# Ledger of designs, part 32: VHH binders against Probable 3-hydroxyacyl-CoA dehydrogenase

Target 1, 346 residues: Probable 3-hydroxyacyl-CoA dehydrogenase, of Deinococcus radiodurans (p83589)
Amino acid sequence: MKIKKAAVIGAGVMGAAIAAQLANAGIPVLLLDIVLPDKPDRNFLAKAGVERALKARPAAFMDNDRARLIEVGNLEDDLKKLKDVDWVLEAIIEKLDAKHDLWEKVEKVVKKTAIISSNSSGIPMHLQIEGRSEDFQRRFVGAHFFNPPRYLHLLEVIPTDKTDPQVVKDFSEFAEHTLGKGVVVANDVPGFVANRIGVYGIVRAMQHMEKYGLTPAEVDQLTGPALGRASSATFRTADLSGLDIISHVATDIGGVTPDDEDFTLTESFKNMVAGGILGDKSGSGFYKKTKDEKARPRFSTTCKPANTKTRARCACPPWTPRANLSPSATPCTPWKARKATSCAPP
Key: E = the ipSAE of ESMFold2; O = the ipSAE of OpenDDE; V2 = 0.75 times the mean of E and O plus 0.25 times the DockQ between their complexes.

## First folded at step 22 (VHH; framework vhh_vobarilizumab_d1)

Design x1 (from r5 with A97T; at its last look DockQ between E and O 0.66; V2 from the best seeds 0.00; counts 0 for: pae E 3.6 > 2)
Fold by OpenDDE, look of step 22:
Order: C-alpha cells, then structure tokens, then sequence
Structure x1 (fold): chain B 346 residues (1-346), chain A 121 residues (1-121)
C-alpha cells in the first residue's frame, strides 16, 4: 500500500508537528481541528497549528515552503475530505469519549483501503476502537510519535489483536522508508514500550536516589552519557516531560502492572507535584535554569553540594519537609558515604 | 462562548431517582460527544458516562444498569437519568464536552459548574 495523502486530526503541539514531518517527506496533509466558537475563522486552530510549526525551535519544517503541502480545515466542514486520504492519524486530547466520537465519524467517511492510526501515548488502542466494525479494526494501528517528530527517530507501532498483520507491515515500511522513522512494534498495553520503560526508570531512579542519599545531578551523571543515553539523562528528562505527566503515567501504569514492576512514586516526588513543581513548564523541577557569573544560561540542581571538591551532597532533597528531618542531622554528607542522613534543607 | 449549565441535583433517598440536565450553548452541540463526570468529597473526578454524537453510549461499571445518558440535539441538552441511587453516588456531577484546543496547542475540555447530588437516608 502506498500512502500518497494523509490526514492529521488535531492541530495541537503534536498534531501540527507530525503534519510538518509528513510535509517534510513530501506527503500532502489535510490538517483538521475543531471549530473554535470564539473565532470567526472556522479553521483558526488548524492555521494556528501550522503557524506554530513554522515558528518551532528546533524547526519542524526542513523548509518552510513545505507548509504548502498542508491543507487546513475543520472537522465540521471538512470531515468529508477524509474520503481521499490513504492514512488518517489522530492527535487529539487523550480522552476516550473524544476518541470514540471521532472514530465513529471517521469510519463513515474513510475509504476502505485507508489506514487509521492514533498517536495516543497512553490510552490502549483496543479501547479506542470498541464499537467499530471489524473492517475498521483490521486497518487500525497505533502510531505513537515522540516530540519533536522531526528529530526523534522512534515510532511505536501498536497493533491490536484485530489489526491485519499486512497493515502493520505496510505501515511500518512506510514509516521507515518514507518518514525516516525507527519502528518498534509494541504491545497494546499501558505505556507501550518507551513510556513504560522510561517512566519506570525515572521512578526507580527516584527511589534509589533517596535510598542512597544522592542528588539529581549525581543520578543524571550516572544515567546519562555514561550509559550511552542522552544528556538529559533521568531527571532532566523528567523536567522536560513534566513531573505531573510522569506522575500520571506512573500511577496509571502502576495500577495495571504486575507487583514485580514497582511504579511507586516517592513521597518527595509527590510533594513536588503537589507543590506545583512540575519541571520546565513551571520554571522549576529537579533543575532550575539559572545564569552563571558570566550570565551564561545554566541548569542548576535544587540541591547543591556543600563541598564541590569532595562532591559532598545534600543528605536530604530540598523538597523534603523539614518536619521529617532529624534536628541533629548534618546538612550534607560526603558522596562516598552513600548513606542518606536527615538534614535541614538549604 | 461555550457554556454548560447543569441542573437537577438535590437530596434523594437511597433507591430514589433523579434526572440531571445540562444545557449547552456556544458550539455545534449535535456534532460533539458529551459526558457526565462526578466528584465525590475527597475523591478525584471520574467519568460516569458519555454519549457520542452518533448516540453511542458508555458507562462506568459502577453505574451500569442504573444510569442512562441521553441527549436532545434540538434542545442542546444532555441528560442523565439516575435510578436506584446509592449513598456512594453522592457527588457533584459535571457536564463536559470531550475536548477543546487553546492557541498554545494544548488540549483541554469544557466543564460546567456542576450540580450536587446527595443520596442519604
């Protein structure tokens, strides 16, 4: 099967960026969103999505001229145009009611050879297509992109037990050869592969950090490039993702995973989220963007070692309530001691 | 502007019935799914039921067989018929659209102010 034209439904952050990536690959894209009642332009949101993608940094388009391949529309007026596309991808809100409603509409319009996909990051694919025809289900496959779509190589392809294996194959080939993606076929379970592993890693890192009295910076030093991982390592990645998002995903996955898969958030993590410390989106998480003495942008940890020469670390994270600390606690311990002692937050 | 206004809440005895209404305005009501949520004291908000624009319905397990979601597109009104009410059904009930989009590209939903349902002897 050849995908010559695609539709992206949802012109939010991911939808618009995915549309841009399709355009980069030379695929004409119909970008649809809802009508915004307070705007006179019925295609306002789709247009805004394209504009956002044009202004994105890093650049969503390889060439801004590629934006010409994106036709904007809205679901109320342009749903019928889905009859002409070979692939439909939704990137709307992560709500089951919204997705059911959408798929019910899409099923009535799309041609029988069209592949249908969800960019969902958490909602199982099989739940999204409950109530759809066997024919629809056969050609439904999850396509989970990562932000930014242009730069992140991974694409999770998530079939259900009803998905035609040939659809999986054809779509995977398309994704690899045309979109330049690295395809991982994932099981249709909460968190699929990447988020499940990633969030598990963050959760476990947090637990171990507290257990051994490490700082976020020390953990990231150990779990970043030293292991062949990105420089964002563990906690910088968490800050980028949003601590509230991590919290939700951990809770959701933890609720349905076996007991041997521990997704238990530490109290410190919970307190951060409850306190509105959410990462980059809140201006502070495990790290805070600061300027050094030369006014150069730097990311500093919220917990600073008392002695940089000896890599002395704060025994207690700054987000630990003082009430939980022993009055006799030392403010910091040498890194080599590897034992957390209760200390007053700096 | 999108508006959702819930009504019909009140005090009812266990085993009793209530019918909630949600008056919707400011959007093409017939085109969108509609949902009922509820939030009990000290608990999180949970989905009770939703109805698609095509009329398909879904219910939380806790209310299956007792609650019925319906809509009147001509009146732009969503309904929740609640029968065989239980004390555990006590909550503020909210009407919602499934999704909206802001200029930043972040999705959210429209909510009403809610209506209180109290089931008590």
Amino acid sequence: as target 1 above (346 residues)
Amino acid sequence: EVQLVESGGGLVQPGGSLRLSCAASGFTFSFYAMSWYRQAPGKGRELVAFITSGGSTSYADSVKGRFTISRDNAKNTLYLQMNSLRPEDTAVYYCATPWKHDESGVYTDYWGQGTLVTVSS
Scores: ipSAE 0.767, ipTM 0.924, lowest interface PAE 0.5, mean pLDDT 87
Fold by ESMFold2, look of step 22:
Structure x1 (fold): chain B 346 residues (1-346), chain A 121 residues (1-121)
Amino acid sequence: as target 1 above (346 residues)
Amino acid sequence: EVQLVESGGGLVQPGGSLRLSCAASGFTFSFYAMSWYRQAPGKGRELVAFITSGGSTSYADSVKGRFTISRDNAKNTLYLQMNSLRPEDTAVYYCATPWKHDESGVYTDYWGQGTLVTVSS
C-alpha cells in the first residue's frame, strides 16, 4: 500500500516539524489542530505551526516552497478530510484522555485503508486503541519521530499485538525509502527502545551529576556543542522535552526493568517536577528563561556556595552569550549535592 | 476566553455522596473531551475520570463503580457523581479539558480553579 497523502493532527513543535519533513519528501499533508476561541482565524494553530517551521533553525524545509504541500485546517471544520488521506499521524498533547477522544472521532471518518499512527512518547499504543474497532486496531501502528525530524534519522515503529504485520512492513518501507528514516521496530511498552536509551542517558546523567558534584551546565558543556553535537545537550534536551514526560517515562520503565536503579530518579528531580518546574513549557527547568527573551529559553543558573572544602559557584554553558563565566560557579539542586553546595532550580 | 468553574464540593461523611458540577464557556463544549482530576494535599494531580465528546467514559481504578462522570451538552456542564465516598477521596477536584496550547507550539491544559471535597467523620 502506498502513502500519497498524509494528515498530521497536532501542530505543536513535533507535528509541524513532521509535516515539514513529509512535505520535503513530496507528500501532501493536511495539518490540523484545535480551534482557539480567542482567535478569529479558526486555523490559527495549524498556520502558526507552518510559520514556525518556515522560520526554524536549523531549517525544517529543504526549500520553503515545500510549505505549499501543507494544507492547514482545524479539528472542528476539517476532520472529514481524513477520508482522503492514506496515513494519519497524531502528535497532540501527551494525555490518554485526549488521544482516546481523538481516535473515537478519527475512526468515524478515516479511509478504511489508511494507516493510523501516534507519535506518542511514553503512552503505550495498546492503551490508545482500547475501544476502537478491530479494523482500526489492525491498521494502527506507533510512529515515533525525534525532534527535529528532518535531521534525526531514527524512527521507532511500534506495533501492538493487534497491528497487522503487513501494515508494519508497508509503513516501515515507506519510512525508510520515502522519508529516509532508520527504522527500529520496538515493543509496545513504556519507554520504547530509543526512548529508553534517551531517558536512560538523562537519568544516568542526573545520578552522575550528583555523585561527582557536576552542574547541569558542566554536563551540557561536555555533551553538547563542546562534543560537536547540536545546540541542545543532556539537561537542555530534558528541558525541551518536558521534565514531567521524563519523570513519567522513567517511572514506567522502572516498574518493568530488572535493574531498577538505572531508571531511579534523583530526589531533587522529583521535587522539581512536584513543584511544577517542568522545563521550557513551565518557564523553568534545569535552566530558566530570562525576561529579555521573548519566550525563548536560555541557559542561566544561579547558586550560593556553602561547602567548607570547596568554594563553588554556578556556571553557564559554553553556548550562552555571556562572556565572563565565573570559574567557581556551581549550579544548584533543591537537595544535597556532592560538594554540599546547592540552590533551587529557577 | 475559556472558563471552567467547578462547584458542589464540601464536607461529607464517609459513605456519603456529592455531585460536582463544572460550568464551561468560551469553547465548543460538545466537541471536546472533559475530565475530572483531583489533588490530595502533598500529591500530584490524578486523573479521576474522563468523558469523550461522543460520551464514552473512563475511570481510575480507585473510583470505578463509585463515581459517574456525565455531561450535558445543552447546558455546557460536566458532572461528577461521587458515591460511597472514602477519606482517601479528600482532595481538590478540578475540571479540565486537555485541548490547548499557545502559538509557541507547546501544549497545555485548561483547568478550573477547583472545588474542595473533604471526607471525614
Scores: ipSAE 0.382, ipTM 0.787, lowest interface PAE 3.6, mean pLDDT 77
ESMFold2 (binder alone), look of step 22: mean pLDDT 80; pTM 0.799

Design x2 (from r5 with S30R; at its last look DockQ between E and O 0.02; V2 from the best seeds 0.00; counts 0 for: pae E 17.1 > 2, placed apart)
Fold by OpenDDE, look of step 22:
Structure x2 (fold): chain B 346 residues (1-346), chain A 121 residues (1-121)
Amino acid sequence: as target 1 above (346 residues)
Amino acid sequence: EVQLVESGGGLVQPGGSLRLSCAASGFTFRFYAMSWYRQAPGKGRELVAFITSGGSTSYADSVKGRFTISRDNAKNTLYLQMNSLRPEDTAVYYCAAPWKHDESGVYTDYWGQGTLVTVSS
């Protein structure tokens, strides 16, 4: 199967960026979104998506001229145009009602050979297509991109038990050969693969950090490039993702996972979120963007050793309630020699 | 501007019935799915029911067989018929309209102010 034309529904952060990536691959894209009643232009949101993608840093387009491959429209006026596309991808709000409504509409218009995909990161694929025809379900496959789509290699392909294996194969080949993606076929379970592992890692890292009296920076030193991972490691990744999002995902996955998969958020983490410490979007998380003495941008941890030169004393994060602080400063010893000391009184 | 105005809440005895209404304006009502959510004291907001633009309905397991979601496109109104009400149905009920995103590309939903339903003997 050859995908010659695609449609992306939802011109938000991911939808617009995915549309750009398709354009980068030379694929004409129909980008659709809803009509805003307060805007005279019925295609306002789709256009805004393209503009956002053009201004994105890092660049969503390899060449801004590729934006010409994107036709903008809206769901009220242009839904009928879906009859001419080979692949439909939705990237709308993560709500089941919205997904059902959309798929009900798409099913009526899309050609029989078209592949249908959701970019959802949270809603199981099989739940999205409840009520759809068997034919529709056979050609439905999750396509979970990561932001930014141009730069992040991973694409999760998530079939349901009703998806035609040939669709999975064809789509995976397309994704690899045309979009330049690394495909991982994932089971249709909460968090699929990447989010499930990622959030689990963050949760467990938080637990261990507290257990062993480590700082976020120390944990990131251990869980980043030292392990062949990205420089954002664990807690910088959390800050980038949003601590509220991590909280929600952890809660959701934890509610449906076996007992041996511990997704329990620490009290400190919960307190951060409750206090509006949400990461980059709130200006502070585990890290805060600061300037050094030379006015160079730096990321500082909220938990700093009392003496940065000697690391003689570890200070608990400022978000730790005073009542939970040990009356005695715990010496910051090298991690190899550290006895499990928590900021909590023994 | 999108507006959602819920009504019909109140105090009812266990086993009683209420009918909630949501008056919608500011968008093409007939084109979008509509939903009812509820939030009980000390609990998170949960989906109660939704109805697609095509008329397909879905219900939370806790309300199946007791609640009925419907819509009148001519009146731009969403309804929730609640029968056999239970104390555990006590909550603020919210009407939710179709999705949107802002200029930053962040998605959000439209919500009403909610209407309180109290089921008590």
Scores: ipSAE 0.802, ipTM 0.941, lowest interface PAE 0.5, mean pLDDT 88
Fold by ESMFold2, look of step 22:
Structure x2 (fold): chain B 346 residues (1-346), chain A 121 residues (1-121)
Amino acid sequence: as target 1 above (346 residues)
Amino acid sequence: EVQLVESGGGLVQPGGSLRLSCAASGFTFRFYAMSWYRQAPGKGRELVAFITSGGSTSYADSVKGRFTISRDNAKNTLYLQMNSLRPEDTAVYYCAAPWKHDESGVYTDYWGQGTLVTVSS
């Protein structure tokens, strides 16, 4: 891959988490943000971003020693260092005039072979590059990560009508081979395809879980590692994204297509959201943290808000599809983990 | 400026076939995913079929096996081949490109004017 060093501009939640993901992949990262005049440390914001990523739950770094690959700086003293990077990713505030001001400065210093990207989800890529040279525009491509970047497999690559097709190809190969992302090339329009497809998949999984009497943990065990995805499978992804956000998106899509059953939320899910069970940000969702968990947090709960204790830790092979599940099979037990050739949950 | 122009609709008897076309302009067509939606009388718009820039397809259960979405990147044209048509397929069919409209991450589609398909028995 041709990207050996990257810069991330903006050390907020997404920018710091993306920098951590790049460090996980072994890519040295320059993380920049603005100077705060009332702070003696001119790199205060970028350092705060790294500190937040080091404390993140779920963990942003696969090994906290990876933070060694992140060099912090600021947009006044360190902007010139962009001439040393192969990829610049913007994750600053969602204001078009702020992005225009940034790109004007970046264009003056960035090397002519660098790929230029925005993580914006709300501002079309073609509007951001207005006023930039044709050379800059040819190398500009949207790169939209999903929160949290380490765990969400999907990456949207958003070319403009000016983006060089070779840049799209080179960046997509880097994202797939080095970052382990599933790349989707999306239109340069608001409301990228992946958001709609992602919510569709989650809503359909909820409907089928209730239809077939499966728990969220059983579905995630079959859809995460078995399909080569990150450990944040369908319902764990929902908890990380926020159940209120998923509810809002599905309801808004349902308002546009009111008879489309593919976006009809289950009553159990509606009750969870109404009861304040919103995923990780609320302390529980389809999963909640238990005191018995010693690794990264993982919980199991019903689709309905009920006080049940479930044990989600089941050591099943990743290739066991739903069709291989038998009601008469011995269920997995969390206290007798074993290297069995198969596991058939109830 | 994105423009989508549908054509190919008409009156057809049950069991018949139609091929819808959508001429696209104002964006680099070959890099983008595209979809077809339909709106039956008295109902909202619903997703019919979807195709990525790489050619992966997805279909609503109601049309699976009967409809085929395809694209011609050289002509900037999206197609929907509709076979074994039924009266319940009667609708205005829309070509769509994804369009995100608000800060919550909710998206809507950019639409053409639509083309009417009537299946009369």
Scores: ipSAE 0.000, ipTM 0.142, lowest interface PAE 17.1, mean pLDDT 72
ESMFold2 (binder alone), look of step 22: mean pLDDT 80; pTM 0.798

Design x3 (from r5 with V106I; at its last fold request DockQ between E and O 0.55; V2 from the best seeds 0.00; counts 0 for: pae E 2.1 > 2)
Fold by ESMFold2, fold request of step 24:
Structure x3 (fold): chain B 346 residues (1-346), chain A 121 residues (1-121)
Amino acid sequence: as target 1 above (346 residues)
Amino acid sequence: EVQLVESGGGLVQPGGSLRLSCAASGFTFSFYAMSWYRQAPGKGRELVAFITSGGSTSYADSVKGRFTISRDNAKNTLYLQMNSLRPEDTAVYYCAAPWKHDESGIYTDYWGQGTLVTVSS
């Protein structure tokens, strides 16, 4: 079944960006969000989403005239318009109660042939459809876009054990043919989808660290506390996850989309992994453990990009992992973490 | 402005009952799901129960059979009837309402100030 018109429910960061990408592909989109009672414009949130997408950098629309394909509305006045769409995609708050309430409403109005999807990475698809009819459950399939949707080739398609295999096939063909996506069919488990988003963020941070000559500590200062996140940060999280796992996941994504520079690993990272510098499990990665490991983070520098000022008197291998350091016999941490006196050759 | 005001908490003996209320204003109450969450000392908030706009309910396993969520759309009020209370039910109980996002598109819940329930002899 062909998808000629779609609805996106939720005009937040992801929903507005996905609506823009559907418009780029020539698909008319109904974009809905809640009514803010203190705003005279009942479509305020959906309009704000389109305005944000029009101003986005990198550009969310291939041409701003594509925004003409997006009709804005709200859930209280415009839900009945879902009778006219072939695909409903949910991108609202990550709360199960909100998603259950939404699906209860959508089931009552949506076209009986429509495909129903959630962009959720944190709430398993099977939990969202509990209480829905078997017919609704057969047409439900997760559709997880990566941010920003225009530039990230990958789309995860997440069936439940109830999803009709023909729906998976039809939706995947639409995503590949019309949206230009590289489709991966993923398991309906928590964390797998979020883990892929985490790997994207880490890979992009590595690429930008090299481009702008920043250290891992400088990047983590900018991406942790400045964004209101917990004390965990991009490269610290990479060390906790395991650099070999990040390499494997990024390579797998690259294998599906081989020309996608967003998942291209830097040469310095490839050399770290090949040299056995795998993060906390190997004793060091972008950081190393210190005596105050239970204290608030005090990030230490290991091997740095060539343009940083934080490294002194410890040779960093510009060579392949199998090369030895010059006759000055001090290799980069982490391998000296087991030695009391000095660095050792690799 | 959305406002949620919980009431009905207090000190209760084990095995006793309480009925919590949440008075809601500033949004179309009947259109949205409403939820009760609780937070015990030193722990994160956990979902206790929710009720959809159509009246469908769901409960955490720890309270199933003992707690009943309900709503009165004419009064814009959410209720939680708590029976057979146990010491582990001791917590601050919060009602929660539908989402909002700011101009940057980040979603936020609406929460009440909470009402303390203490189950102790």
Scores: ipSAE 0.560, ipTM 0.850, lowest interface PAE 2.1, mean pLDDT 77
Fold by OpenDDE, fold request of step 24:
Structure x3 (fold): chain B 346 residues (1-346), chain A 121 residues (1-121)
Amino acid sequence: as target 1 above (346 residues)
Amino acid sequence: EVQLVESGGGLVQPGGSLRLSCAASGFTFSFYAMSWYRQAPGKGRELVAFITSGGSTSYADSVKGRFTISRDNAKNTLYLQMNSLRPEDTAVYYCAAPWKHDESGIYTDYWGQGTLVTVSS
């Protein structure tokens, strides 16, 4: 099967970026989103997605002129246009009601040969397509991209037990040869492959960090480029992903994995989440983004420096070793900002 | 502007019934799925039920067989019929509208103010 035209539904961070990647590959894309009631332009969100992609750093488009291959629309007016596409990918909100609602609509319009995909990172594929026809389920395959889609090579392809193996093959070939992706076929289980490994790594790193009295920075030094991993390593990756998301994923995966696969979050981690320390989205996590005297981005630990003048005790997160709680403790040294390539799903 | 206004909450005895309503405005109600969530004291918000635009329904296991979600598209209203209420059903119930995303492209939901349901003897 040849994919000549695609549709991306959801013009958020991932949807718009995926649309850009398709355009980079020379594939015409219909980018759809919902109508915002407070905007006069019914295609506002889709247009905004393209604009974000054009301004993205690193660049989502190889050439901004490729944006011409993206037709913008909305689900209320342009759903019927899905009849002409060979591949439909959703990247909407991670809610089951929204997924079901979307697939009910898509199923009525798409041609019988179209491949259908979800970019979901958290909702099992088989749950999304409950109630759909056998024909629809046969041609449904998860396509889990990582952000940013242009640069991250991995694509998880997630069939269900009802997916036609030929669909998996055809889609994988398309992904590899046209989109330039490295395909990993994953089981339709919580976390698939990458997130399962990633979250497990974060959980275990947290446990060991506390056990051995290490700092997040020390752990990241050990678990980043030194191991051939991204510069965001472990805890910077956690901050980028969101600690609440990690908590949720860890709980979900831990509930279905063998007992010897420990996804138990430390009390310190739980307290961070409970305290609203969620990472970048809350302004602080394991790290806090600061600027040095030259306005260069730096990451510092969330430990408050000891006021040497007032002998005030450093208020450090619960994971801070006791040694750093000493009134004589040296202030947390800011680290140089590393550009994080996030493998975390949005 | 999208508005969701919940009503129908109150105090009820165990085994009693309540009917919640959510009046929706500011969007094409009939086109989107609608959901009920609840948040009990000291607990996180959880999905109770949803209904698609096509009328398909789904329920949390804890309320299955006791609660019924429905919608009237002509009135732009979502309903939750709650029967055989239990103390553990005590929560603030929220109506949720279709998804949106912010300027950064991050998706979120529309929520009402909620209505309190208290099940107590």
Scores: ipSAE 0.812, ipTM 0.945, lowest interface PAE 0.5, mean pLDDT 88
ESMFold2, look of step 22: ipSAE 0.519; ipTM 0.839
ESMFold2 (binder alone), look of step 22: mean pLDDT 80; pTM 0.790
OpenDDE, look of step 22: ipSAE 0.780; ipTM 0.929
ESMFold2, look of step 23: ipSAE 0.463; ipTM 0.818
ESMFold2 (binder alone), look of step 23: mean pLDDT 80; pTM 0.799
OpenDDE, look of step 23: ipSAE 0.783; ipTM 0.933
ESMFold2, fold request of step 24: ipSAE 0.553, 0.498; ipTM 0.842, 0.825
ESMFold2 (binder alone), fold request of step 24: mean pLDDT 79, 80, 80; pTM 0.786, 0.789, 0.792
OpenDDE, fold request of step 24: ipSAE 0.797, 0.803; ipTM 0.937, 0.940

Design x4 (from r5 with S56R; at its last look DockQ between E and O 0.49; V2 from the best seeds 0.00; counts 0 for: pae E 2.3 > 2)
Fold by OpenDDE, look of step 22:
Structure x4 (fold): chain B 346 residues (1-346), chain A 121 residues (1-121)
Amino acid sequence: as target 1 above (346 residues)
Amino acid sequence: EVQLVESGGGLVQPGGSLRLSCAASGFTFSFYAMSWYRQAPGKGRELVAFITSGGRTSYADSVKGRFTISRDNAKNTLYLQMNSLRPEDTAVYYCAAPWKHDESGVYTDYWGQGTLVTVSS
């Protein structure tokens, strides 16, 4: 199956960026969103999406001229245009009502050979297509991109038990050969693969950090490049993702996973989120961006390393959001392997 | 401007009934799904029911068989018929309209101010 034209529904952060990536691949894209009543332009949101993509850093477009491949529209006026596309991707709000409503409409318009996808990261695919025809379900496959779509190689392809295996194959081939993605076929379970593993890792790292009296920086030293992982490691990744998002995902996945998969957030983590410490978007998380004496960007941990001389328990004071943690949190010097003198309990 | 105005809340005895209404304006009401949420004291907001533009309905397990969501497109009004009310149904009930996103591309809902439902003997 050849995808010659695509539609992206939802011109938010991900939808617009995905549309840009499709354009980068030379695929004409219809970008649709809702009509904003307070805006005179009925295509305001779709246009805004393209504009954001044009201004994105890192760049969403390989060449800004590729934006010409994106036709903007809205769901009220342009839904009928879906009849001409080979692939429909949804990237709207993560709500089941909105998705059901959308799929009801899409099903009536799309051609029979069109592949249908959701970019959802949280809502199981099978729940989204309840009530749709067997024909619709056969050609429905999750397509979970990661932000930014241009740069992150992974694409999760999530079939349901009703998805035609040939659709999975064809779509995967398209994604790999045309979009340049690394496809992982995931089961239709909460968190699929990447989020499930990722959030689990963060949760467990937090638990172990507290258990062993480690600092976020020490944990990241252990869980980043040392393990062949990204430099953002564990807690920097958490800050980038948003601690509130991690909290929600952990709670959601934890609620439906077996007992042997512990997604329990530590009290400290909960307190951070409750206190508005949400990561980069709030200006602080596990790390705070500071400038060194030479005005170079540095990331400092909010936890002051306890005096390096005595293995005394970095009593990270209860992560009470003390406003005044002085900027001088010296980066935890790399753990030179000095011999573990046994902190005998007092 | 999108406006959602909830009404019909009040005090009712266990086993009683209430009918909530949500008057919607400022958007093409008939084109979008509508939802009822509720928030009990000290708890998070939870989905109660939704109805698609096509008339498909869904309910939380806790209200199945007792609550009925409906809509009148001619009146731009969403309804929630609540029967066999229980103390645990005590909450502020909110009407939610379709998704929107801000200039940053972050999605959110339109919400009303809510209407209080108290079920107490």
Scores: ipSAE 0.795, ipTM 0.936, lowest interface PAE 0.5, mean pLDDT 88
Fold by ESMFold2, look of step 22:
Structure x4 (fold): chain B 346 residues (1-346), chain A 121 residues (1-121)
Amino acid sequence: as target 1 above (346 residues)
Amino acid sequence: EVQLVESGGGLVQPGGSLRLSCAASGFTFSFYAMSWYRQAPGKGRELVAFITSGGRTSYADSVKGRFTISRDNAKNTLYLQMNSLRPEDTAVYYCAAPWKHDESGVYTDYWGQGTLVTVSS
């Protein structure tokens, strides 16, 4: 299904920046927020959001004339305009009661063919749609952008058990081809668990790479096409996502569950991030990117084992071709991520 | 400026009743959901109940069948009828606005000052 016009509800930091990215992609956008009765302009907040995006550093708009594609409005006067859009994205406060109330209103006015999404990172998608019709639930899919949306390549697509698989496919294609996003499909589990599961897999892979002397490329061959996963395997996905993002998420999870060794970052990874080796966006991560070519593995000095004195050294020449791997699609689930048979432990 | 003023708290025996009120101003009350939260000593705030603009209600399991949330849109007032009160209901009760942010784009929670409910024999 073709998305020709979108709405973003919530003109806070994320909502305004997402509206700007949609405008960059040529998509007309309706941007709505609440009315502030003490302001004469009932669209004050949505207008403030656009003005903030116009002044943003780094730049939210590829060209400031793209802002002409954003129509501002408010939830009290302009909600009915949602009958004209193909995609509604919610980026309001992270409170379930507010989201329930919004979805009750949206369901009454939104086009029956529209895709419905939340940018929430903390509230499970299935809880948001409780009480909605089966038709609404089939068209609902989480779409989690990272700040700033123009520069953070990753987009998490979070279906519920009720989401029509065709909606997931159509939305993911739109996000990849029109918005230029690297899509990761994540499970709809409580709270921060989608981030927890994805980061868990990457952190455990880093720990095991050092323990068993594997290279990033060897791990990606084992965790990508060989397991039927998309071409963006573990460390390729890490480079696509941004190593600083992964570090931030792992640290946040470790702060609330400090005894969980599964989220303990390796020292070599910490050194990579501290040294500005942040993945594709920095030109180097677990892989180095070259012009006109696929990403190539870098030398393994960035993943030397920390805690073993036996045959546990990582090595990966940067010119080694990456067989059968591509960043065009990634599964978010680490389901059945079990240790493959490899060299015996020391 | 959003203002939320809770009232109706007090000391009550187990099994007793209280009715909490929240006077709201500074936004279009009838358009948004309203909620009650509570915070017992040493605990985090927890959602007690909410009511949508359309009148649909939801309750925490611990209060279902004992508490009733309601609203009077003409008076911009949110209510919580609390029956069959138990000592574990002792807490400061807060009503909450839908959301608030300014031109900086940062969302913030808005809560009243709260009203203390003490259930004690």
Scores: ipSAE 0.510, ipTM 0.828, lowest interface PAE 2.3, mean pLDDT 77
ESMFold2 (binder alone), look of step 22: mean pLDDT 80; pTM 0.797

